# VHH binders against p0dx41: the designs that were tried, part 4

Target 1, 281 residues: p0dx41
Amino acid sequence: MASFIASDQDVKNFLTAPSMNDQEGIGFAYATDEAVLKALIPAPLKLMAPVVCGYVVHMGKPTFSAPYLEESLFALVSYKDKMMGAYPINLLLHGPGAESGVIAGREGAGIPKKLADDIELRRNDNSATATVERHGKTLLNVSWTAGELNDPSIMKQFAGQLALGKEAEMNSFFYKYDIDQHEDGTNHFSNVQLVATQLRSLADQVEPGNLSIQLESTDDDPFGELKVLKPLGAAWFHFDTSVMFNTLKLDEVDAATTMPKLLTGRYDRSFFNPKAATYII

## First folded at step 1 (VHH)

Design c10 (framework vhh_vobarilizumab_d1)
Fold by ESMFold2-Fast, scan of step 1:
Structure c10 (fold): chain B 281 residues (1-281), chain A 126 residues (1-126)
Amino acid sequence: as target 1 above (281 residues)
Amino acid sequence: EVQLVESGGGLVQPGGSLRLSCAASGFTFSSNAMAWYRQAPGKGRELVAGITSGGDTSYADSVKGRFTISRDNAKNTLYLQMNSLRPEDTAVYYCARQPLDYSNYVTWPEGDFDYWGQGTLVTVSS
């Protein structure tokens, strides 16, 4: 190596589809305020249910980095009443590969990844806990206990989403955009686009269970806006493979109505405060 | 007036290959997502492959690894390269255009298409 000029082979290797193999952790769902959740979803996506889904997982064998832990809260949405999938509201990463995960996701796929100060995921037999800490607060504290879901009436729907031993294809919707600096002292958003990143995953372990969940807010990560009205359920899962195999460019959208809903999930409040602390140490 | 004209169909033995072409006119071809559908005797129409204005592709599970959809915007032409053909691939193949609102993706699996070609027959038999 030892050159700023990559070889043709290095470029080809770099363009290999990213995989988050050996992925395991807690997935969960809870009911929230429909009006609040609906207001967070940028057009043309439509909210499908007043439910926040989430996960705290360990990425054991990413193809682009050392292992890391990741948290997400997401909504279930539809596009044009035909495509369904997840709309991630936030993603927080921690661990040895976390910085690489943030860079790859933000630059390559428009994924709104930030670094957490700590993420912990622990399983002991038929129970597991996860905590996510950032900027002095435990933003998320979740536990799973193997057994019945909090709401048994959704068991059939829940089980249908995680078919064991078969590859499943899933959509995650993101907004990509450019920020252009202008001589008048302002930044402008351009090329604001809705995209679907398609994942192909093979689940080899899914264990339903009871969810306990607590959220705390900071101005940078206002998790408490997505109030827990009713825990619905959780599962411990393991994906042997999970590959981002395709990106579909779906729509160009209006920056003025869309961008206000993307900034908190992607940036901290210091970006919006001209008096933010700037200490050069 | 939008026109889509398919060509390249014919009789081929199992394991053979064919390349279908669709010549497009009457619209800005480079701006629209395009697809190939097929309809076998006695069956409904099924989406085979799709391609967005940006070149992103989608395939039916039955043809993944065997068929390749591509486009040539300079020639206003859509292609379907069909390899390792099987008797169950026997069908009339239709070129289809998605409305401009759908230019950056292909609706799957039903599709949402506003114009269709007349079709080209592909027969795979010994």
Scores: ipSAE 0.000, ipTM 0.093, lowest interface PAE 22.9, mean pLDDT 85

Design c11 (framework vhh_vobarilizumab_d1)
Fold by ESMFold2-Fast, scan of step 1:
Structure c11 (fold): chain B 281 residues (1-281), chain A 124 residues (1-124)
Amino acid sequence: as target 1 above (281 residues)
Amino acid sequence: EVQLVESGGGLVQPGGSLRLSCAASGFTFSYYAMAWYRQAPGKGRELVAGISSGGSTSYADSVKGRFTISRDNAKNTLYLQMNSLRPEDTAVYYCAKTAGWYGEHLTPKGFDYWGQGTLVTVSS
């Protein structure tokens, strides 16, 4: 019944801006080692603070898939001292819509998405927990308890990102690139570009609280490199709408200095093992 | 809750030196960028020197090579070493904490929490 040739209407629908509506979960921030975090940020982005932000959320009504759960750790960065926003270091997805989320994000927006083996997010009254499992480890274990932030002095900065009751526009910075195969049998990176994807979100719920956080590390997902020096705070939030509505091309960048900082968030160690044993069944 | 208490100001002859200290409490000192501002009589506040949580420093052109900003995270203390002082350096010096999550980029707009100030007078 369906065809490998998409209809005119299917093409038009495909090009509609993606929305992650009915998004709910735990957002959090913790302090980490400045030199370590700064080293992970590709030029020309500049680290603003020695702080890792993150979330574990349920995407209740994405326009491109069934619901799914998503985790991210990101840095707060600036571009040319004018634009500010998030630089995502990782994203892990799990659930019925997760494969569609990975495909759309990696191909369309250069987003460093992988599949988790499991993500759980649970709220019970004024407390919530989330866990992210991949390749035999619980990479992230986070809890929120309604009340005061761990560091109350950051409340204005933390709450300001959520813009309760009003549409807010936010930038997420990504690096897009091509991988070209050459006649000599080598692969080459090309067209490495910094882009800003702009989000328009409406938060209708934000509940600040205390953060508890634990990280485990694997070679495929080295979360332990972003060590928790001090929890700063968490919030339970709900976005009624969240739309990726615009992409700005900002800069062309040097592949040799940039690509080493992009690969671990996008590929597992099997891509980097030139000495792997070969087993033929 | 946030408290910044400056000390070390005083009267000094031109060409002299002073070391200012700022004792911080009520927040996690090591995770915030800190700065020294000054206000001369009849003028607005101006940035003198800034330091990130990791120790990266910035200076106003008028003080480069003469002043050194430093921090001791174990003591929750910010310092300003002032050498080769000039009459034009006469001002109340204020310690400031960033209002937000500023590590590498230090801008005047990012500093909302201020101490009470310490007076530096450079005169014969």
Scores: ipSAE 0.000, ipTM 0.190, lowest interface PAE 15.0, mean pLDDT 84

Design c2 (framework vhh_vobarilizumab_d1)
Fold by ESMFold2-Fast, scan of step 1:
Structure c2 (fold): chain B 281 residues (1-281), chain A 123 residues (1-123)
Amino acid sequence: as target 1 above (281 residues)
Amino acid sequence: EVQLVESGGGLVQPGGSLRLSCAASGFTFSSYAMAWYRQAPGKGRELVAGITSGGSTSYADSVKGRFTISRDNAKNTLYLQMNSLRPEDTAVYYCARGTYDYVWGSYRPLGYWGQGTLVTVSS
């Protein structure tokens, strides 16, 4: 049998850089309300455009788990006008490797991951669909049909980060924090930090197409706050390799102004609702 | 830039054999599931055989026991050994890069196909 004490070799293997190789699915973008989206972005990050990007993908060969499906909605942001990248608002995971993906991402990288009740991703010829279900709602329903983007004018921006056959480096910005228990019966936030996780990806397939998208909302996952004003486009893509190769600590930030913008993407309403005044035993 | 180049097709008599090859370039061959598909005149493309990156194989019922899929990761080459060929095996054979979807238990092409190689089984 295995032991609760890991071997030296197991520790070395654990510290190997995580990769999400053989990643494929639907990437998409839609226009949303600028004031709403801007309000969700914690300082010192700045929103670059009134656009929500997203994906629903299958992670075919993660190095830390069995395969799984993942959804994300994210904003495009800048840091001090020198770094650009994604700020993920949510991630939902489902499938054989999903629990490991949630644990690895939340514990190791501060990624706002939760488990979905179901994620389906299906491609047939030049059409694909994805649905994400959680807590009784289909939070996201997207379709891709190969061809023109809904808004062809964004093609240069849409394709720029997915250059075929070339390694692309991308920043994802996350906030990491500790939660400390105190004797007065309260929790306190500490060590609230902005970090950039850097990914190096090799895209070997990008097929642009038309986006159809529908959102539903729950209190746990309020996707409806990110209203679809105009679908912009979608693509079917595949990354041969995608490696998290570096983490940069960028800033320590004020907990009081930052934490309200981080909790809904990481926790369900059970963390925020008052524990019932009446107890059932 | 992903490229798949098939070779080895030709005319063969019933009961004969052929070996198809697919030379792959522009991606990390050893990391992908690979498959052979075929398309007979007037029909859609059908999966013939698949092989995972780990070497596990699967076959269509119509070819099981007659065809063998294999790979050589050092040479970035996929093979299909076809024995006991029948007239109904006549088709254009395509090499495809794909993924084995563990959720659905099937091979999915990732949009990358070779040019195809014609196999004709005729007396």
Scores: ipSAE 0.000, ipTM 0.117, lowest interface PAE 20.2, mean pLDDT 85

Design c3 (framework vhh_vobarilizumab_d1)
Fold by ESMFold2-Fast, scan of step 1:
Structure c3 (fold): chain B 281 residues (1-281), chain A 125 residues (1-125)
Amino acid sequence: as target 1 above (281 residues)
Amino acid sequence: EVQLVESGGGLVQPGGSLRLSCAASGFTFSINAMAWYRQAPGKGRELVAGISSGGSTSYADSVKGRFTISRDNAKNTLYLQMNSLRPEDTAVYYCATDIYSSGHYRTPEHDFDYWGQGTLVTVSS
């Protein structure tokens, strides 16, 4: 019998570090416009390369939900020339566990997660495809064919993450904030903080290959702003384990300069203009 | 396109044995969990056996000790060895997979995304 008051054991279980075990899919990278990408990165993070990285993966055994599919586009950034990692621009989720994934990620880690209308990931021997659909458009269509990367030189940038049988650690940078309603009829941002979430992953399969990629844009998800200038490569990978094991609070940041760069990845246009809302009746 | 093709069904006398095969194509077989289900005439589908990518197995109580599930990743083939067959084992047998699952065996209650056409097993004489 369940209660609105959780048991001591349920609270302990809830506080166990989240893992995305049995994770697999397509990882990829392409070159984009440096000035465009650089403008999207909030200070104090610095863009390291004019490259968009991404993935479309299936989370086969998350500890906090049923399985789900997830897409992300992210930049490679540094903090104070000491820490390096990913800055996710977007994440879209779909599948039985997707709602739980969105809630946990947004509430616990400030991750810019939304629900996709559909994500498809399929592999056939030496080829794989993934599509991400939202609000009537295929935002992302990616394919991987086993073999050489489009540009083999990019492998050096991901050597640690692609090491088979070794645990690799990665920082992902996010901004956490509060939104407070005030009696004057306005909302205010407060406690805007840069955090690093640390992941530890064990890859047991990595297969490099050729990338084909197409992006489409909507006002809610303007993927076309991150123009594909040159495909660099893709890989099919499987992580046996992937554990979110630590969070570092790095910096309190200025809301006025930071928040404009966070809203599109977290909210649809209906938050800014109710007439832009899309719905099916 | 994901395709699962069962074979090996047929008519067998009580106490006999059959080996079912499921040939898989259109996905990376070695990293996916696989299952055998059956459906007897006028009944719903019943989970018979499951196997993870790593080889961990589970069985329905009705077949435990008589049936063995196995996989051959080099041949992209799932097997069900059925021994000591009984009239109540008469059913259409289906293999199933979840193409969006990378390697973990699902619970018996899991509804798989992909199913084969089925192969008929009749235990009678």
Scores: ipSAE 0.000, ipTM 0.102, lowest interface PAE 20.8, mean pLDDT 84

Design c4 (framework vhh_vobarilizumab_d1)
Fold by ESMFold2-Fast, scan of step 1:
Structure c4 (fold): chain B 281 residues (1-281), chain A 125 residues (1-125)
Amino acid sequence: as target 1 above (281 residues)
Amino acid sequence: EVQLVESGGGLVQPGGSLRLSCAASGFTVSDNYMAWYRQAPGKGRELVAGITSGGSTSYADSVKGRFTISRDNAKNTLYLQMNSLRPEDTAVYYCARGLRYFDWLSSPEYGMDVWGQGTLVTVSS
């Protein structure tokens, strides 16, 4: 019988490392405006390239939820010239497991997750499309066609980088923080910390291809700020396993300079001004 | 097509200095992760220094404080300034290009797709 008091075994199960197994979809990269992208990256992270990477994937066998679809746009960054990895600017989730994914990621890992109104991912032979819809707009429309990358000079290198058939380790950088209410009723940010979450993934399918990409903006999700200057490439991939196996606490950071760069990816405009709330009729 | 050409190697006495150059053609060094590797006789290849497209640098513990990686965007050339050289630094030095868009995904040895021919550095009296 269920209880509001979790069993010892339930607590142990809750604390196990999450895995996103049987993950497949479109990964992509495009060149963007360096000054704009650089401005979005909180110190002490440093932008490595004027490139936005992204994905739209289906997670077929997550260990913590029913299956769901996920989108992300991220930058390539370094920390203290020793660690390299992804800095996710946004994540949007949709599907049966999406709500659990949003709640767990935001509470436990500082991941900038929101629910999309719809995410579609479709493959037909050697072509695939993905669309991400939220608050009346198609924020992202991406297509992959099997073949050469848009920049063909990196085609074989791209396939090699994904380490097909071998475990690849990658870092994702997130900022964790607390929101504390003081005696005067005002909220304050505290314990603003940079963390690195480490993923270990086994890719058993990687198919390079040509990228077509379109972005639209809303005030809640301003994707158009990350202008597509040049599509660079896409791939269809499948990860048999992808395990979030370690999280390192790296640095305590200045709230005043950091928090403005974290809020749009986590909250809608109604959090900043109730009169700016988005209504879908 | 795409290539890297190293120069600047040679014989130097312990405590001496050398600057290695790596001239790139067919691509732009400032758009890519670039690295220097070395391989001593009978040993495996090791990462010495790296520089990201954003300009961040990294160094192996064995060379940190002695070696400096840099680039000249106008000359499309990567450099390795080697100071306080030791006999243990004797190796063939290779310039390599990493994949700019997905470098975070690779280990240092596996993310390098364009390699130079190598330049020999010998540190002895």
Scores: ipSAE 0.000, ipTM 0.138, lowest interface PAE 15.0, mean pLDDT 84

Design c5 (framework vhh_vobarilizumab_d1)
Fold by ESMFold2-Fast, scan of step 1:
Structure c5 (fold): chain B 281 residues (1-281), chain A 125 residues (1-125)
Amino acid sequence: as target 1 above (281 residues)
Amino acid sequence: EVQLVESGGGLVQPGGSLRLSCAASGSTFSSYAMAWYRQAPGKGRELVAGITRGGSTSYADSVKGRFTISRDNAKNTLYLQMNSLRPEDTAVYYCAAHRTDYGGQSYFKEEYDYWGQGTLVTVSS
């Protein structure tokens, strides 16, 4: 029987680097409004292109949980013109391991994870679909059909990130912070910091194809702010291994200018207005 | 700091086996997470196997079931037992040490990676 006091071996196991092995699904990219996307990116990160990237994947063998499905929309950004990587705007999780994934990511890495009400990922031969549902809306509906990208000119960028048999390293940028409550009952932000989490992935399957994508919004998850101006492409992929192996503290940042851009991806509107709470009866 | 020296590479025929060793000197070996990487000519460096301070192991799918990583903290040595070798296993194999004062997690720029010079493994007739 387990105890509220973890064994020395349990503590050692807990501190093992997390891996999201046997990961597969649809990755995609579309063009969006540059001014809108640029405004969402907290300094000192800089937007590299007016493109939203995303994925809907199944995590088959995470080291910290049962399998689960995950969705993300992210921007491509740079830091001080020396580091490049992803800035995740949202992450939604669903399935047997989803709750553990949310807890681990939010507590340990500052990752803006929430639970979806449902995520569905289906493949039939050379076509696949994924849907993400939360709070009464289908926030994301994507389809992949094997073949040419919608915009063949971006094939080299896609191939560079998802090359078969090549270990790829990617930086993901996150902001970590503390929330402190003072005697007067007010909460205050402290220790607001930009970090880069480094990931190594080995792809054994990458199949480019045509993207069809549709977004809907709720106030809790305003996906429609990231308008689809032009689908660029999609791919079905499988990663044998994907390991988060290092985290670098990069910068301390101003809370007043940074925090407004972090809250919607992490919290629902009920945190700002109790009357905005959403529930099913 | 830690210094790493690999040994045990060589020429072997398909289906053969080799055991690679990585001897560590200079600082506390037991405080490092360790890994084996490989790099074939013209390709990027790829993770083959990793082992944490506590002994938990991970493997690339291409080697899982064929390769075994282990460590001996008393001898300051990391090992890679390679069985059922294939031509696609031909590469320079590198030993790596990752400083893990926080059990594999660091939120500071002072994190360091140390690498050996590599040992060549050739699987060919």
Scores: ipSAE 0.000, ipTM 0.091, lowest interface PAE 20.6, mean pLDDT 84

Design c6 (framework vhh_vobarilizumab_d1)
Fold by ESMFold2-Fast, scan of step 1:
Structure c6 (fold): chain B 281 residues (1-281), chain A 125 residues (1-125)
Amino acid sequence: as target 1 above (281 residues)
Amino acid sequence: EVQLVESGGGLVQPGGSLRLSCAASGFTFSDYAMAWYRQAPGKGRELVAGISSGGYTSYADSVKGRFTISRDNAKNTLYLQMNSLRPEDTAVYYCAKVPSGYTTLFSGSEPYDYWGQGTLVTVSS
């Protein structure tokens, strides 16, 4: 019988580590403007290279939702010159499991997730395309063609370090925070902290290829700020498993300097400049 | 202003060794990653080795196991120890300051605004 009180078994299931199993799609990288990208990275993270990485993937068997499609643009960053990993600038989700993915990621892990109006990912033989649409614009249009990378030297720094059928571990860096309402009618940020979430992935397919990419902007999703100066490469990949298994608390950070860099990836312009009231006619 | 001065180049026989030095000034050396690039006649510049502010090193496949990059923060000096030199190592070697917060992972000429004048290494034979 339906109830607002979860069973002990439901609570246990809820606390199981989330996995994005049977994940596949296009991963890519392109060179961008250094000063622009560097300015988006909150301290104490440091940008490693003037390169935007991204993906458009289908999550075939997530443990917390129905399947969904996901897009991300992220930077490669370091923490204290020892930890390296991804800093996601945005994530857009679409499909049957997308709402659950947004809620879980924002509430539990500080992940900058929003809903796209549409995400398409299609592979035909040795070519694939993906498009991401939101608020009347095609924000991202990417294609992969099997073969040589646009710039093989850029990707080759990781060649020979990834083995198909072997688990690989990586860090993703996120900022977590609370928003507190105060008696004076103002809201305040509190408990702003840098965390690393560790991922363990098992790749059973990686196919390098040539990247074609186009970006468009809206004020809600300013993708065109991350200009494509040079496409570097793309790959079609499949992860059999991808498990988020460990969260490390790294630093407490200053809200005033950090929060301006977090809001656009999480909220639309209506949160920053109130619109005239909408009316039902 | 940032200044990088390379030294230690010269003529050496195949199988020989050479140690390059780069004296840095005009910035807080210990805060920045540093790199060695080379340019052979008729070719573009290529990354040879990099070292982060924390001491993590990276090498081009062609020099792995033969070259060692190191730094002395007290002396504001970057070094490249070159062993088992080959004729294909003949090039002008350049010291480069990596922009604050960056590493040598990106092998393009951007973002390296500060290059030294270079030091010539000739491997004879």
Scores: ipSAE 0.000, ipTM 0.139, lowest interface PAE 15.4, mean pLDDT 82

Design c7 (framework vhh_vobarilizumab_d1)
Fold by ESMFold2-Fast, scan of step 1:
Structure c7 (fold): chain B 281 residues (1-281), chain A 125 residues (1-125)
Amino acid sequence: as target 1 above (281 residues)
Amino acid sequence: EVQLVESGGGLVQPGGSLRLSCAASGRIFSSYAMAWYRQAPGKGRELVAGITSGGTTSYADSVKGRFTISRDNAKNTLYLQMNSLRPEDTAVYYCAAETYYYGSGTFTRHPFDYWGQGTLVTVSS
């Protein structure tokens, strides 16, 4: 029988490192407006290039849920010139395991996850498309065609992130925080901290190709702020394994300067205007 | 690329059974929708049975209750179990695959994109 008190074995199972195994889809990169992208990156992280990276993937064998589809847009950043990695601006999830993915990622790792209304990923031989729909708009529409990158000069740098048959480590930077309720009826931010979560992935297929990309915006998900100035390239890839294996606490940061840059990626407009979403219970 | 190879066809008496197999090779997604089609002499291709990535099945009225479609994703193989065969089941049987997945378990309306070369089934006295 089930109980509100977890068994010792259930606690042990819960603490197993999460893996997103049998992961495949489209990874891509495009050039964007440097001033806009730089303004989105909270200190002490520094933007490395005026490039947005992204992916739309199917997670075939996550260890914590049923399968699901996931989209992300992220920047390439550095921390104190010692660490480099991804700073995810958004993540949208859809499918049978998506709710579990959102809960676990937001609660455990400060990951800016929301549910999409639909994510479609389709491949037909040497061509693939992906679309992400939320709140009445196709926020992202990408296509990959096997062949040359849009900008062949970046082939070595792009391919280096998806090296075949070798474990690749990547840092993903997130901000964690507490929200404290106070006697005066207001909430306050506390313990705002920068963390790095480390991923170890093993790619068994990488197919470079040409990128076509279109973005739309809503107030909840303002993707159009990240203008597509120039497509750089895409690849179809498959990871046999992808394991989150370590979290490093790096810095405590100022709430007043940091929190404005974290809210839109985590919350919809109803959180900022409570009158917009009122229902009688 | 995806390549599909059918096997298991042959000559069988009316009322007999055959099991067709379709082996998929090349790059395989975890979530293909797959189907069996057939083409009888002097007729066009018709859908016999379909199966989504989530395991939902559909059958042509002419084969319901007699044929069963199934898949083994670990072996990259699609099957068609054909029971109570009739002379009108005589046809070349084709395996087809579609490379859509949504994570939602919903069957797609898009056409099948990959075809095998076919396997002949002859039902005669």
Scores: ipSAE 0.000, ipTM 0.238, lowest interface PAE 11.0, mean pLDDT 83

Design c8 (framework vhh_vobarilizumab_d1)
Fold by ESMFold2-Fast, scan of step 1:
Structure c8 (fold): chain B 281 residues (1-281), chain A 125 residues (1-125)
Amino acid sequence: as target 1 above (281 residues)
Amino acid sequence: EVQLVESGGGLVQPGGSLRLSCAASGFIFSRYAMAWYRQAPGKGRELVAGISSGGSTSYADSVKGRFTISRDNAKNTLYLQMNSLRPEDTAVYYCARDSLTIFGEVTQPYYFDYWGQGTLVTVSS
């Protein structure tokens, strides 16, 4: 018999590190405009390369929800020349577990998660496609065909994340913040912090291939800002295990310079102007 | 809440030995790399020794061959065995939890996110 008061054991279970096990799909990379991408990265993170990485994956056995599909676009960044990792610009989720994934990620880790209207991921022999739809547009359309990367010279730079049978570890950088509502009707940002969450993955399938990619924009999700100048490559992968663990609190940051770069990935235009809202009936 | 509590510091004569302990709580100890740092009066913090979750160890050149870092995952405890102590080893010693590496090898030392309050080691006659 359930209660509104969780047991001590339920609280302990809730605090167990989340795992996205049985994860598979398309990972990819493309070259973009350096000045545009660099401008999106909040200090003190530094952009490492004018490259957008991304994925569209199916989370087959998450520990916190039913299965779901997830898309992300992220940059490769460094922190004080001591740490390197991913800075996710967006995440969109769809499927039976998607709502739980959004709630857990936003509330627990400051991850910029929203719900997509649809995500499709399909593999047919040595080819695969993924599409992400939201608010009347196909924001992302990506295809993988097994074989050579578009640019084979980049393979070596990312080999460690896709090593078969070896645990690969990486940092993901996020910004956490509070929004304080005051009696006078004003809101203020507080506790704006850079954190790193670590990810440990075990790959049992990696198949490199050729990338085809197209992006479209809406005001809510301006993917077209990250222009595809050159596809670099894609891979179909499967992770047996993928565990998010260990949050490192790195820096308190200035709200005025940081918050403008965090809002679009987390909120739709209705938060800024209700007349810009799109209604789907 | 992550907590690291150092103990075992004290006064020891040159050439002596001392064993520091760090009791860890609030996280799954066995999954994290750990380190010992020290800070002497008027100096910055320096890495003394590190140990990975898998047991691989690293040492500063100044202590290599004299100090041994080890861990007991069943007790959630990190140790530093200090032998052949010198006056230059006088410092406050801090236990630290550090980050994991990405993309294979990283040339920078571990980044440390949590530190204990420290334990004072004084080497003097």
Scores: ipSAE 0.000, ipTM 0.119, lowest interface PAE 16.4, mean pLDDT 83

